# Designs tried in a protein design chat: VH-VL binders against p38851r773to978. Part 6

Target 1, 206 residues: p38851r773to978
Amino acid sequence: EAWCYFQDNFKVGSKTLFHVLFGDKSQVFPSSLFLCKKGSNLNNNSYWERIRRAKEDASCQFELCRKLQFQLNRTSNFIKDLLWLKDDNDNFKLVLQQRVTKIKQGYYFEVEEGPIIVKFPLCHPLLLRVRFIIAECITSQGESLKKCDLAILYDFNYVESIDKLNTKVEKLWLFERIHLNWALRYCKLEHSEINRKTREYLKKFN

## First folded at step 1 (VH-VL)

Design f04 (framework fv_felzartamab)
Fold by ESMFold2-Fast, scan of step 1:
Structure f04 (fold): chain C 206 residues (1-206), chain A 123 residues (1-123), chain B 107 residues (1-107)
Amino acid sequence: as target 1 above (206 residues)
Amino acid sequence: QVQLVESGGGLVQPGGSLRLSCAASGFTFSSYAMNWVRQAPGKGLEWVSGISGSGGSTYYADSVKGRFTISRDNSKNTLYLQMNSLRAEDTAVYYCAKDETMVQGVIDYFDYWGQGTLVTVSS
Amino acid sequence: DIELTQPPSVSVAPGQTARISCSGDNIGSYYVYWYQQKPGQAPVLVIYEDSKRPSGIPERFSGSNSGNTATLTISGTQAEDEADYYCQSYDSSLSYVFGGGTKLTVL
C-alpha cells in the first residue's frame, strides 16, 4: 500500500525499502549511525526549526516520503531498543522485551513486572508507521560539502490506546524520534551511487 | 542453506536421562529463537520447549516442566535438550525447529525443521 | 487457553477442492500456520500468518481465518498432496499450540 521514494530515483514497497535503508545489513544508512532519544517529544519546535532551517539553506534538501508501514517482527532492532513503560508514579523506564508473541490484535510482551498487551485496531494489519525525512545533500555552489541532518519519527498512532494489565504499569508509551547528524562524507555521495547501492542490496533482499 | 541436524536419541529405561543436540548451520544462530517439537508414534505434533536467541529466556510445555532443560551454545551453533526422569509417554521423534523471526524473544512460526531423532523410553 | 480441533480425516477426489478446518475459540484473533507432513518426513510449512505461502509452495494452497475457524484450502488436489496436515497457533501463556492433525486422502 505505502510507497516511498529515495531521492526521487526509485520506487519500492515501503517494507522492503525500510529494511534496505535502516536494517542491520543496510549499506545506505548503517545501524551504527542511529541515535536514540529516550522520552522525546514529537512536537519539539526547536528540533523542527533546525530541520526547517537546514531545508531552506539549499545545502541539503529534505524529502518526506509517504508514511512507511511495517509490522513488529520485521523491525528487530527497533523494537528491542525503543520499548519503554510509564509506571503508576509517572516515571518512565526503559525495558528490554523478554518475550513477544504476535497476535492479530497486537503483541504480548513479557517483562519483569508482568505481561503487557499492546493492541492494534481490529481491522488493520499494521502496527506502526514511520515518518522520515531523507536529506538530499545538494550544494548550490557545486562541490561545496555541507552537513546533512536526518530526522526519523516513529508514529505509533495504532498503539496510542494501551491496556493497563498490572497495578505497577499504567501505560506503555512507544514513540521515538531519531535525529541523525551526518558527517561531511555523506554529502560526497552522488545520487547515482546511493541509488546504485540501494538497488544492489534490494537484489539480495528480494 | 539452512540445515538442522538432531542427534542423541536412543533407547532408555524409565527414570533415565538423555541429552539431545541440534547442530545448526546456514544462518546467524544467535539471532533466532529455537524450539523442540516432538511427535509420539502415530500421534500429532507437540511443542516441548523454546529458547530465545541469547539463551536468556526459556519456556516449557507443562508436561515437561521440572524434568527437561533447554539450552544453547551460540559459539558452537548448537541447541540442547537435557531430558531427565523420562517416562514412557516421552517416547517420540524429537524435532529441532527454527523460529522465523529475528527479534530476540519473539515466538512466531517454524520456518525450518530438522529430520528428527527418535527417543524410546521402554523397559 | 485455546484448544485447536481438526477433523481426523478428509477425503477428496483428484482435481477437487479439499478443505481442512482448524477450530478454536476466537481463533480469528490469532495468526494460524499450517504444516504438511508426509510419512517418515519432517513437517513442512505450507501457510503462514493465516494466508501467506512460503517460497516453493504451490499456488493451489491457500488459507483463511475468521471467527472460530481457520481453513486450509487445496484447489485442484493432486495425489502428492496426500499427507497429514497440522494447524498451529499460540495461547496466552506464550506456548505454541498444535491441532490434532488431519489425514488427507486423495482417492
Scores: ipSAE 0.000, ipTM 0.437, lowest interface PAE 16.8, mean pLDDT 60

Design f05 (framework fv_felzartamab)
Fold by ESMFold2-Fast, scan of step 1:
Order: sequence, then C-alpha cells, then structure tokens
Structure f05 (fold): chain C 206 residues (1-206), chain A 121 residues (1-121), chain B 107 residues (1-107)
Amino acid sequence: as target 1 above (206 residues)
Amino acid sequence: QVQLVESGGGLVQPGGSLRLSCAASGFTFSSYEMNWVRQAPGKGLEWVSGISSSGSTIYYADSVKGRFTISRDNSKNTLYLQMNSLRAEDTAVYYCARDYGDYEFWYFDLWGQGTLVTVSS
Amino acid sequence: DIELTQPPSVSVAPGQTARISCSGDKLGDKYVYWYQQKPGQAPVLVIYQDSKRPSGIPERFSGSNSGNTATLTISGTQAEDEADYYCQSADSSGTYVFGGGTKLTVL
C-alpha cells in the first residue's frame, strides 16, 4: 500500500522520472512517487544532485516508516500519530500527539523546487525529526495482536516481555514503543548499518 | 562506462607498506558502500575491509585489523587501502568491489580487475 | 562468526544438472549470494538474495537456501559454465564471509 504514486506521463529523455531519481535496484524509497510539474528543470544537473542527496539523508527513516505501515496493514480515515521519545534511562515520553484523517488522499508535504513539485506522505523523514506516525490499530479485534507480535520480531529483546502483558491495550502500547524505539535507534546510524540489520530481521519475518 | 580500476600493487618485503587505490567511474561513487576483497594465488576469496558511503562506518577482517586502513575520497571518486606491517600471507590479488548498500542488497555487483600484491624477501 | 563450507569440486556431464552446496549454522536465516570466477578473471555475480538472478545471467542458474544449507543449481550445464563458484553471506556485525569455493568441471 503506497501513499505516493508515479506520474507515468512524466519523462526525462527516454526514462521515467522515477528511474532517474532512484534507479531500478533501490529499495530505500517506494517504487511510486507523486510528481507535479509547472515547467522543466530536467536539464539542471545541480537540481537532480540535490534531490539525490536529500534521498540519501532521508532514506532510513522513510523505509522504516514504510515498514511500520506494512506491519500494521491497516487503512483508516482516523489515524493516530504517536511521537514518543526514549531517553537514556529507558523512559518513554509522549512528545507530540496528532490525529490525521484521509492521509492517503489529502495529506502530503509539498517540496517545490523551481517548476517541479514533489509530494511525500506525512511519514516521510523530511517532515519528522527521528519520529514516526503509527497508524491506528486499536479497532481490529484479532488484527492488532497479530501486528504487535510481528513487530516484536524486529526487536528480539522485547519478545520475552510480551508474555507479561495481560491486556490488548498494553500489547498495542508495547508495539508502538518497539516500533518507535527501533526507528529512533536505527535512524541515528549510517545507512549501511540500518540496511544490514533490516535485511537480517526481514529474512526472519517471512 | 561503469568501472573500477585498482592500482598500487607490487613487490614488497615483509614488514613493508603499500597503498592501494581504486578509481571509480561511470556511477555516483558517494552513494555506494565500497569493499576490498583479496585472493591468494590458487586460493579462494577473502573479504578484507568495507567502508560506508559517507566513510563513517568502517569494518575489517580480523586478519588485517590494526595493520590495514580503508578510506575514501568522494570528491576524487577514489577508494584506498593503506597496508602496513605486510606478511607473506597477505600476498594476493586485491579487488575493489561495490556493494549497492540498499535494504535489499548485500552483494558485490561490480568488481575491478584486481591488483597483485606480492610480499616476499 | 559464521563459517561457510563448500565441497572442493563437483563434476558433471554436459546437459546434466550440477548442484553446489554451501553450509553454515542457521544459514537459512541469512541471505546468500553466488559468484562465478573463471581463470584470470574477476568474480561475476550469478545469484543474489538466495534465488534472484541478475540481468544477463542465463535462466539455467537458480538458487535456494533453507535450514543450514544453500544450493546453487545449474540445469543443462554447458561447457562455458566450468569455473570456480563461491557462496557469500554476511554477519550482522558488518563483515562478509565467503565459502572456500567449488571447482565445477564439465566433462
């Protein structure tokens, strides 16, 4: 489920804009990106190099946000944003709380670079400082617990603790804490470190 | 064309030093993790060292820790391997190899032709 | 600290199926990659992520990985497939590990 899609009538020479920006072997950004143009900066190499550098800087958080949405496997017109900060003493503090609706259709951050407008979903790292939006998962009777258990595969240290939780609400809180802590921890690392650990855990997930 | 070209190999005495270079062309060097892989004459492949795209994350095989130093200069599209305190068992063809560094990719998709390092008295 | 073990040699007649194994503790929990190396040449990637084939690699090359053993399979083996084959994986500390290599002889 992607919140951005490729503008298939937008070309750069003989290639699509997506392939120019991301290549066909990159898994860091989604395969679709919504693009609007007011003119053309296609021959401005400095513009494209700046876009590629921004991609590098943002890639780890965006990929983790994308995986969080995959694990939740939920769509809702009522999405809760949980922005939690874990300090050095293993305490969690809710720093910011938001409610977002219609995120797939109406909620994009727009980056205007000359005649080109690029739209990113709200969970894009350019909008966030090492914090993520977590989709609402409280309303599904069986689904939420499965997603909580799947999320724990990303952090084996928390698997043992889940058996001590006695309510669905407590398991959802742990799920949210684990996902945000995982994202915060890995987004402070080099891309190679994040990619390495992500590959190891994803192989075990499926 | 997309290519990697190694240089700096040669004959050196035990305890000596050599600096290898790998010149990259045809791709955005600064976007890729780079590695050195060696192969002793008639033997198998052995990973030596790796460096992240920015140069901030570096790792070494136990056999070369404390003796070899990997580095890169993204402004010159060049990878380096400084080899000190060389031993006879370091004799090998040294390959420069590119790891795509993506979430899905953990492999060497581009290799140089190699440069021979011979450690002998 | 994973160690990858390959048989030193495998022989096959032209047109027959060759199978090259690569064994390591819990290797099925990791991605495995396969390289082909002909004398005097740099290695060439033939399989990535256990079973995926790069562009330009013939469809007769396939891979699998489960439990403790990964396998490179070459169906309808041709004379040009004669080479040394290396498996490769990585540990979670950021090091890459190669198998000892297997010499494939096409009779």
Scores: ipSAE 0.000, ipTM 0.426, lowest interface PAE 17.5, mean pLDDT 61

Design f06 (framework fv_felzartamab)
Fold by ESMFold2-Fast, scan of step 1:
Structure f06 (fold): chain C 206 residues (1-206), chain A 122 residues (1-122), chain B 107 residues (1-107)
Amino acid sequence: as target 1 above (206 residues)
Amino acid sequence: QVQLVESGGGLVQPGGSLRLSCAASGFTFSSYWMNWVRQAPGKGLEWVSGISGSGDSTYYADSVKGRFTISRDNSKNTLYLQMNSLRAEDTAVYYCARGEYSYGFLDYFDYWGQGTLVTVSS
Amino acid sequence: DIELTQPPSVSVAPGQTARISCSGDNIGSKSVYWYQQKPGQAPVLVIYYDSDRPSGIPERFSGSNSGNTATLTISGTQAEDEADYYCQSYDSSTAVVFGGGTKLTVL
């Protein structure tokens, strides 16, 4: 059985399912999308070639996706926060503590009373590609928070690898392209409109 | 309903040229990688070429580099393969196939056309 | 460059379990996909992500992938399963690599 260790104390089985909530919609993903059961792909040329290919698929824009109830206005701030945290593990712990009221031990990956539930801000599918730990916000009384931000623990080396891109603008563009490629796949947006908006968007970063 | 329909196959002499077309319908064409996969009579599958949704990236098998050119016209939902300097070993059924990418890590073909036969012979 | 090796043929009696292997260096670290091709027809995807079935594919089809070998398993094999089967994966320089194919005969 293959495992991936997240930090020092978590492991997740390859058959664990994740229920990811995007607004009111739930999607189920196999654990293989989140676990590094096959080891790290960060030093793998094939991995970076696939990221390069994803960057080239610029098929949707913020204005078009806004009508589909995606929270794209938070994308740049989210990326800036992730890049800032790569240099300070203590600050990561503070952010995790600030985003969750309480994490109940035993309601993580080792509790198999159904699928693991992840609540995400809309339009952050890139975070699903990294090695991470998901935690549910549970009160001391055993009740889930009705409105809470779920914390993600991410692989520092992934963020460091992204940092090898030439500029912060290129990093933001990459995150947005992968986001927009995902949104296009699920939004079924018109090709001609997407291409027009894509050209307009790319001019802002040239 | 997703459909892929190939055309342009036929008999051609060695050293000649052919252009294959694949008409796509039932999905957002520009959102998917498109590929050509061939199969020589009585032989296995061989990936020939692939092109990104935007058309900005193209990839080729070593056996066809410099001779074949993949392209697409997203305004017409059509994929093309320009084949030059054809050889007897290029004789095959050529399939148009839609590529599927999940998070950029997984490549598989979920829909295939019925294929078009290219015969390179005197 | 990875080379994927399949046995050229496999024979089973109706109702028996067929197992088709796909061998490649460190293939267990990569995703594997399986296609079924009947004479005169285009290939059909039967397994993706090592072990998942597309909608419409019978439950008797399953897959596994570890170490240097991926396996397509067909339990309770039926006459309609007679076909050529191809595995697919990738390497660091190319997006797509196919195995040589296996002819499944149901006697």
Scores: ipSAE 0.000, ipTM 0.431, lowest interface PAE 16.3, mean pLDDT 60

Design f07 (framework fv_felzartamab)
Fold by ESMFold2-Fast, scan of step 1:
Structure f07 (fold): chain C 206 residues (1-206), chain A 123 residues (1-123), chain B 107 residues (1-107)
Amino acid sequence: as target 1 above (206 residues)
Amino acid sequence: QVQLVESGGGLVQPGGSLRLSCAASGFTFSDYAMNWVRQAPGKGLEWVSGISGSGGSTYYADSVKGRFTISRDNSKNTLYLQMNSLRAEDTAVYYCARDYTIEWGDYEYFDYWGQGTLVTVSS
Amino acid sequence: DIELTQPPSVSVAPGQTARISCSGDKLGDKYVYWYQQKPGQAPVLVIYQDSKRPSGIPERFSGSNSGNTATLTISGTQAEDEADYYCQAWDSSTAVVFGGGTKLTVL
């Protein structure tokens, strides 16, 4: 069963990094897109030391950016599929149900740190929730995205921007593009600044 | 389809003020961040200022901070740049440019540009 | 902040491949954009996000970005491609940085 919770966050420039417990693993996540329920598992200090070292590896950071691009392409294809089905409500609902199942199975960016794999979940609880609500808005709730507001707790400006669009399908596409483009831009931030902030954050677990 | 038309340029003396306008058409203006980019005679491009689609966020180059104010009127599809305390070094063609990054809070690149309006600051 | 360096000029014979470089520290970690400016005209976006072409830009234009150098490549260069070319990147403070520009001369 897929679940996660965030414990803390910190900023690097205009970007926010989140400390997330996902399943039984702890992670630093580069996107405000994912909000999760709080869990009860304890952190392992040796695990955090290994995560810190992985973040300092420029090669590791480059690999994460490449894997992030792969995930962006997969998500973009899902939105394109929805665009082609916008005039057929039954097929649209069926495709959405099938794609939601795939999202629940997970799409992750992984960086290997010895026997430990650091996962950065892009298609997880919040994105899944947002897609369900937006799809409902497209198929039955008319032009209003009011129900979608609840799913975008940390990024109210994106909700306002989405509400200004004049088609429901364009709103869904823009929402995905904005968040995924932000995540990709995070990968292009200076390694020294990101690594320094990550080390400062992880010090509290030593 | 997309058009940006600048106006308001002219000759002003050092210490003077001038307001530039950019009229947009062919797209939903409020969905796009907008920017001003200038080019001094014989020189390269220099970013001046940016504003989010809603107008809620504004950004300025250090060289103009405190002197220039960017604003927009989405009901009129118009972008503005209020320039105060003008200096000879502000002499340039000023371009209005559309940003791909809709209400993102960060600016990336300029997919459409206006033809520019010349501002000359001289005594 | 990153500083972008371009050669001031590049010359190419018609039909040959032109390559314009844009260099900066760890530029491969940033997105690069390319603009074409003809005399008396506004700049036109020809490449965005390192290697993507906007609608309406001929396929002879391509881009790459790795390590410290981004490159704009124009294959089968035509007389109409004679122009000034500028690279642009976004830095960590949301400031926009342009290269100094390269004058491309055909023939």
Scores: ipSAE 0.000, ipTM 0.425, lowest interface PAE 16.7, mean pLDDT 63

Design f08 (framework fv_felzartamab)
Fold by ESMFold2-Fast, scan of step 1:
Structure f08 (fold): chain C 206 residues (1-206), chain A 124 residues (1-124), chain B 107 residues (1-107)
Amino acid sequence: as target 1 above (206 residues)
Amino acid sequence: QVQLVESGGGLVQPGGSLRLSCAASGFTFSSYAMNWVRQAPGKGLEWVSGISYSGGSTYYADSVKGRFTISRDNSKNTLYLQMNSLRAEDTAVYYCARGSDYEILSGYDYFDYWGQGTLVTVSS
Amino acid sequence: DIELTQPPSVSVAPGQTARISCSGDNLGDYYVYWYQQKPGQAPVLVIYEDSKRPSGIPERFSGSNSGNTATLTISGTQAEDEADYYCQSYDSSLSYVFGGGTKLTVL
């Protein structure tokens, strides 16, 4: 998956993005953030440890969330489409297009273009799934996107109904599911507009 | 059971035309991209053309651009390849192959099922 | 652009391990797929996404892909594994590219 990885010349380091994404008062688990390199290496012990930790932390956070009273101060936002953007200076941004829905108010997901900032209350038991978010890629000398390393991937799933929460929490963080999400499987099942735009862009350099 | 059955192959003169068909069964044809892959006698595999699930996107290898046209009829579960201006180097077994995705050239799609092939011979 | 290089032939005794390579510039950045073709037959997918086996493919088939080289490994090679093997990946424009094929002889 060449297009899933960006060059290692990002303007913002993973530590800075990590702190911005979660804030001090969040109950969100940090192990849901993944740092990856080109090509999924099945023998990368660090990669597998992050997967294991994400699974364990998600279960713990979700259990705590079930008993917490929280206040959401925004209308519900659901992610519809992924958009591949290129500015006039040959910088790349991969963002999620956010849409407001009227079905479930009080839940939100925000993305700001470059650097990618995610604000998400982990305790959203009614979300079925969320697509992953990729940090911006900045190319300095016209290098092909095939040589890029992904800086940050934020990936998670939620149950659709509170009534099924007890039977599903342990299944939300299957590492096979996480691997499928690394492949942008949600966009494959939806309109593949982002894949088309990515192919068009890559052909300009080759 | 997934099945792909090619037909329409045969002997044709240089400069001639031929239309290949691929009848699909055992899966929801309209949900998958489809491809033609050929193999010259005693040689390796060469991707020829691909078409997305809806027919909205078509792509061709440089060697056949402007001469071949891929199309599909989802109501009949059939894939087609119209071959015009045939050359001796087009002589090959032509395989119908199902894409693993609803789009082609996605960078992660592959050919999960293949038909038995149909031989096209271009000679004088 | 990426051209996939395979050895033209590999020979192995029954029960021994066969290894077939597929080399390309930065091939580890792309998924690699392997197809088995027996004489007079259509190709059959034996490995997808570098290392995964389709249902019905024996456990003796495995794959890897790192750096510039992908490898198809057949452990305890059987007579029925004698075939041509093709790797497939993508060029820098994400177009399909096949290797030249490797004839596996089991003697």
Scores: ipSAE 0.000, ipTM 0.439, lowest interface PAE 18.6, mean pLDDT 61

Design f09 (framework fv_felzartamab)
Fold by ESMFold2-Fast, scan of step 1:
Structure f09 (fold): chain C 206 residues (1-206), chain A 122 residues (1-122), chain B 107 residues (1-107)
Amino acid sequence: as target 1 above (206 residues)
Amino acid sequence: QVQLVESGGGLVQPGGSLRLSCAASGFTFSSYAMNWVRQAPGKGLEWVSGISGSGGSTYYADSVKGRFTISRDNSKNTLYLQMNSLRAEDTAVYYCARDHEYLFGEYAFDIWGQGTLVTVSS
Amino acid sequence: DIELTQPPSVSVAPGQTARISCSGDNIGSYYVYWYQQKPGQAPVLVIYDDSDRPSGIPERFSGSNSGNTATLTISGTQAEDEADYYCQSYDSSTAVVFGGGTKLTVL
């Protein structure tokens, strides 16, 4: 089929990937959760080696993500169902939903039973956009995100708070950008549109 | 109808062993982390152990580490707690409880069984 | 290691507001959950994520959490609200911790 699972040797019976990935992984990187299209540049070894190195570089950010996630969850209810960090600072627990409610006031996607929908903790509100765009791309099975009614709202109070952590957030942004490049390639989405919207949100906080 | 039913409780001698079971129905069992919570007679609630939906990750309270083993059989929709080297202080009603958001230890326990009594006495 | 402290008992007249505290170092940095337990019954979740109410729980139940104290508030307390109430949170190791419980008496 057009989709493949990146963790080929992982096996939990004949169950849907959705059921296989929940709460099971002690350490998870986005590339092991994403579906890829066979025959694409996603199967290029050089590309995946680059992603592996970026994951290693980003691993030092997991402790920062954990600290920021608690503060973000305390100020915004929209984050509470995302993937969480464990004691060893690199372990994750997955939060998977059978249904994600439609975006009516901006926070949830309406899907019935897509290939997989996975939510991750975000260290910066700007990364919330990237995560939801990737989830929507997976749900659409590679269809352009321009056809999706996608709304992502930022917690304005939180952008102001996280600006003081910019230096450390840059590495996590690089980690997420690698997955954004995958989503852009698979879903034919314009990178400039995501960057434009991201800059517009930051501009509002001066 | 979402339901959890515990069984296997009873009277056991100090140093003995007992295995508790929790039968789940009315929901996709494999999609939820499950927990055991106990309550000694006239006392408060104490979390004992938790297990991920697949069974790949398990967690224990310090008071039971090395003595208790949590496990699950998703093909039978059943959660287990193997209790070894039982002490008088393990006497309690044992509840099985479902993790609200698929995520052990991070969220609330939204569904509870009625409990099964374990008495450790000579 | 986090420890949650609750008052052992709280009394309130019918129709009055009951407040049950749950104290822990920096508890405002963690989510708090509240359970109601009536004699001979399993606990029932009444508040999750500090202040959210599960479907079927009356509007009179509310919660807050800041600094070192989380509070369960029951407005217009009814006789059927007599029960033991437990707060629950977690520590940085994701271990689940419960408070000692508070017996609510509706006079």
Scores: ipSAE 0.000, ipTM 0.433, lowest interface PAE 18.7, mean pLDDT 60

Design f10 (framework fv_felzartamab)
Fold by ESMFold2-Fast, scan of step 1:
Structure f10 (fold): chain C 206 residues (1-206), chain A 119 residues (1-119), chain B 107 residues (1-107)
Amino acid sequence: as target 1 above (206 residues)
Amino acid sequence: QVQLVESGGGLVQPGGSLRLSCAASGFTFSSYAMNWVRQAPGKGLEWVSGISYSGGSTYYADSVKGRFTISRDNSKNTLYLQMNSLRAEDTAVYYCARGYDSSGYFDYWGQGTLVTVSS
Amino acid sequence: DIELTQPPSVSVAPGQTARISCSGDNIGSYYVYWYQQKPGQAPVLVIYYDSDRPSGIPERFSGSNSGNTATLTISGTQAEDEADYYCQSYDSSLSYVFGGGTKLTVL
């Protein structure tokens, strides 16, 4: 197993930020890194290996980043493998598997945490302003996901006003607030609950 | 009701240019990705170009890269395709099609506009 | 990158079941969509996400997708079902891929 490096610029001239949903603090990544594995149980033709190669070849990096964004279109096919969380009793729990709700204007990815369901949009005009890529995490035990958080990469070209923030904590809080406030329009949660969960999540960074 | 109406097709000489338009109504245009799909006479469907909700991202088939430009005006609910350096192989009916979600299928199509490139 | 292959034509008697295949390497790992096109008309979506029907599409239309072959099935085929049918999917190269099309003849 090794940590792999992915460059900050997922698009030419852009910076990105890694954000991990429901993260274990040990799985929080700086803007240039994300967790992946390398070894005998990882295919040499996998997209994680291609990401490492693209890092050494700047001419191919933008195209690979575009392909990663396109993989979000396949969310319904791979989503079942990505949502293992650690519960309050220190047991691993599959939070959501194939919880996509169809609507006339798009799809929602549902995240369930106890009695609370939050709907994340998979395709929405607002997200073009805060473009993200869902990256999968893999475990050291082959293809079995024992614990994993979804990593989201933000494209700062679509978040002009947020680029002026001074700290990572401020940026993460604003990103969380934007995503969760947008999701509230598709769920019955009070804003106070979302603020509480966002605040609790950010405590994991400190 | 969702409607897509194409216009701007016609007969042009090789090397010429045309601009196609697609007028959208019956839905929130700025909430959907839009696409151009063409069909040569007696042939199958070929995806030509796509544009994101905001116009911030554009994509092209290899056969048209550098010659065609897709754009949109969300204030006018209109999609455009600027076609330059036209070739005989570009002769086709051009359809405007709405992308429903990130999976990239087309739930509504216009009736098409014919582009003929001939001398 | 996936290439989709359809038979160029399929013929069926009225009331019989028509089956149109769409073959591609590991196509069962991708969503497949089906379009119906009648002469002089725009394509109409008849199946999305392998097997779902849009509102207004008759129940006799169904779809499946497994392994290397996706199939559009029309049960109790009627004369008005005579049309060209296209399968469509996508690849990781940001491209939409259409099959070559199948002409369904009901005679």
Scores: ipSAE 0.000, ipTM 0.430, lowest interface PAE 17.6, mean pLDDT 60

Design f11 (framework fv_felzartamab)
Fold by ESMFold2-Fast, scan of step 1:
Structure f11 (fold): chain C 206 residues (1-206), chain A 118 residues (1-118), chain B 107 residues (1-107)
Amino acid sequence: as target 1 above (206 residues)
Amino acid sequence: QVQLVESGGGLVQPGGSLRLSCAASGFTFDDYAMNWVRQAPGKGLEWVSGISWNSGSIYYADSVKGRFTISRDNSKNTLYLQMNSLRAEDTAVYYCARDLYDYGMDVWGQGTLVTVSS
Amino acid sequence: DIELTQPPSVSVAPGQTARISCSGDKLGDKYVYWYQQKPGQAPVLVIYQDSKRPSGIPERFSGSNSGNTATLTISGTQAEDEADYYCQAWDSSTAVVFGGGTKLTVL
C-alpha cells in the first residue's frame, strides 16, 4: 500500500517521475497511481482499497521491470535515473538524472547529483530509485510510518527470495521488496555488499 | 462510551423502500470506514455494503447491487442505507459496524429488524 | 472471489480445547478476523490480524492462519463461550467475506 501513500504524501513531480522513468505509452504506473485514494493515516481509509492497489502496482511493476531489463540489455546508457534530494530546510525534491554510467565492478551505476556521483548497488538503477523514493515519500509526510521508514530501507538485509515476500506485514512494502528481490536474483549480488553500499548511498539523503 | 445505534427498520411490502440510519458517538466518525452487515432469521452474517471514511470508495454485495445505496454524513456522525425494490429475502436484522484499517469491525450496533412481507 | 468454509458445529466439554477452522484459497496470505455472537446480541470481535486479541478478550482465545486454513482455538472452554463464531477476511474484489459460521456447543 506504499503506492497509495506515495500518491497521497508525495510532493509535486511524482507524475513526471513515473512518466519519464518508463517512457512507455502504456503508462502503467501513472494509471495505477491515479486510482489511489488520498489517506496518509491508516485509520482514515478502508484497507481493502489500499490492498487492491498495492497488488495491482506490484504486478504492473514486475512486468515493467522485465520490459525495461530487456531494453537495458540492448543499451545500458539509455535509462534515466531519479534522485531524491533534501535541501537544508528539509524540503524534498525529485531530480531527473540524464546519464548513468556503469562502474568497473559491474554491479553499480553512477549518476550525477550536483557535482556528486552516487553509486548504486543494484545493476538495475530503476528498481533502487523506486524503492528509495517510495520509502522517503512515506517518511516525509506519512505520519503512520515515520518510525518504520528506516526498517523499510534496511529491510534489504532480509530479502532472500520472491517466495518469502508474500507476508501480511509486508502489504505496505510488498511490491518494493519484490522489485529488490527480483533485482538481487537477476544480478546475483551479495547481500552484505549490497546492504553496505546501499547504506552509504542513502546516508547522503539522510 | 463508543456506540453505534441503528434505526429505521420495520415492516415493508415487497417492492417497497426503506432508509436505515446508524448514529455514531464517542469516537471520531470520519476516521473510520463503515459497513452494513445483515443476518436473516436463523442464518449467518452477510456483508451488504461498505463505505470509506470520505465516501471515496463504496462497495456492494452482488445481491443488493443496483437496489441499495450506502452513504454517510460526517458532519452528523451518521451512516445511511437506502433500500429500494425490497424482496422477501432482504428480511434480516441489519447491523452497522465501524472498520479500522487492520483491526476489523471492532464496534457494532445492536441492529434493526427489517421485515419484507405482504 | 474467495469463499470461506467453516464447519457448521463443534461440540466440546467444559475445560476442553475447542478448535474452529476457516478454509479459503490462499487464506494464509490474508488477515483473518473472528467474531463471537450470542443469541439476541450483536457480534463481538475476539481475534484480529490472525492471532491478536482485542482488549477485554480472555487469554484462552487464540488464533492462527497458514496455507489455506485459519483456526480459532479456545483453551479451557467455559459455558459462557457457547456461541456462534464467524471468520472474516478482506478480498480486493469482494471487500468483506464472512464464513458460514460455526455453532460452538459446550456440553
Scores: ipSAE 0.000, ipTM 0.428, lowest interface PAE 19.6, mean pLDDT 61

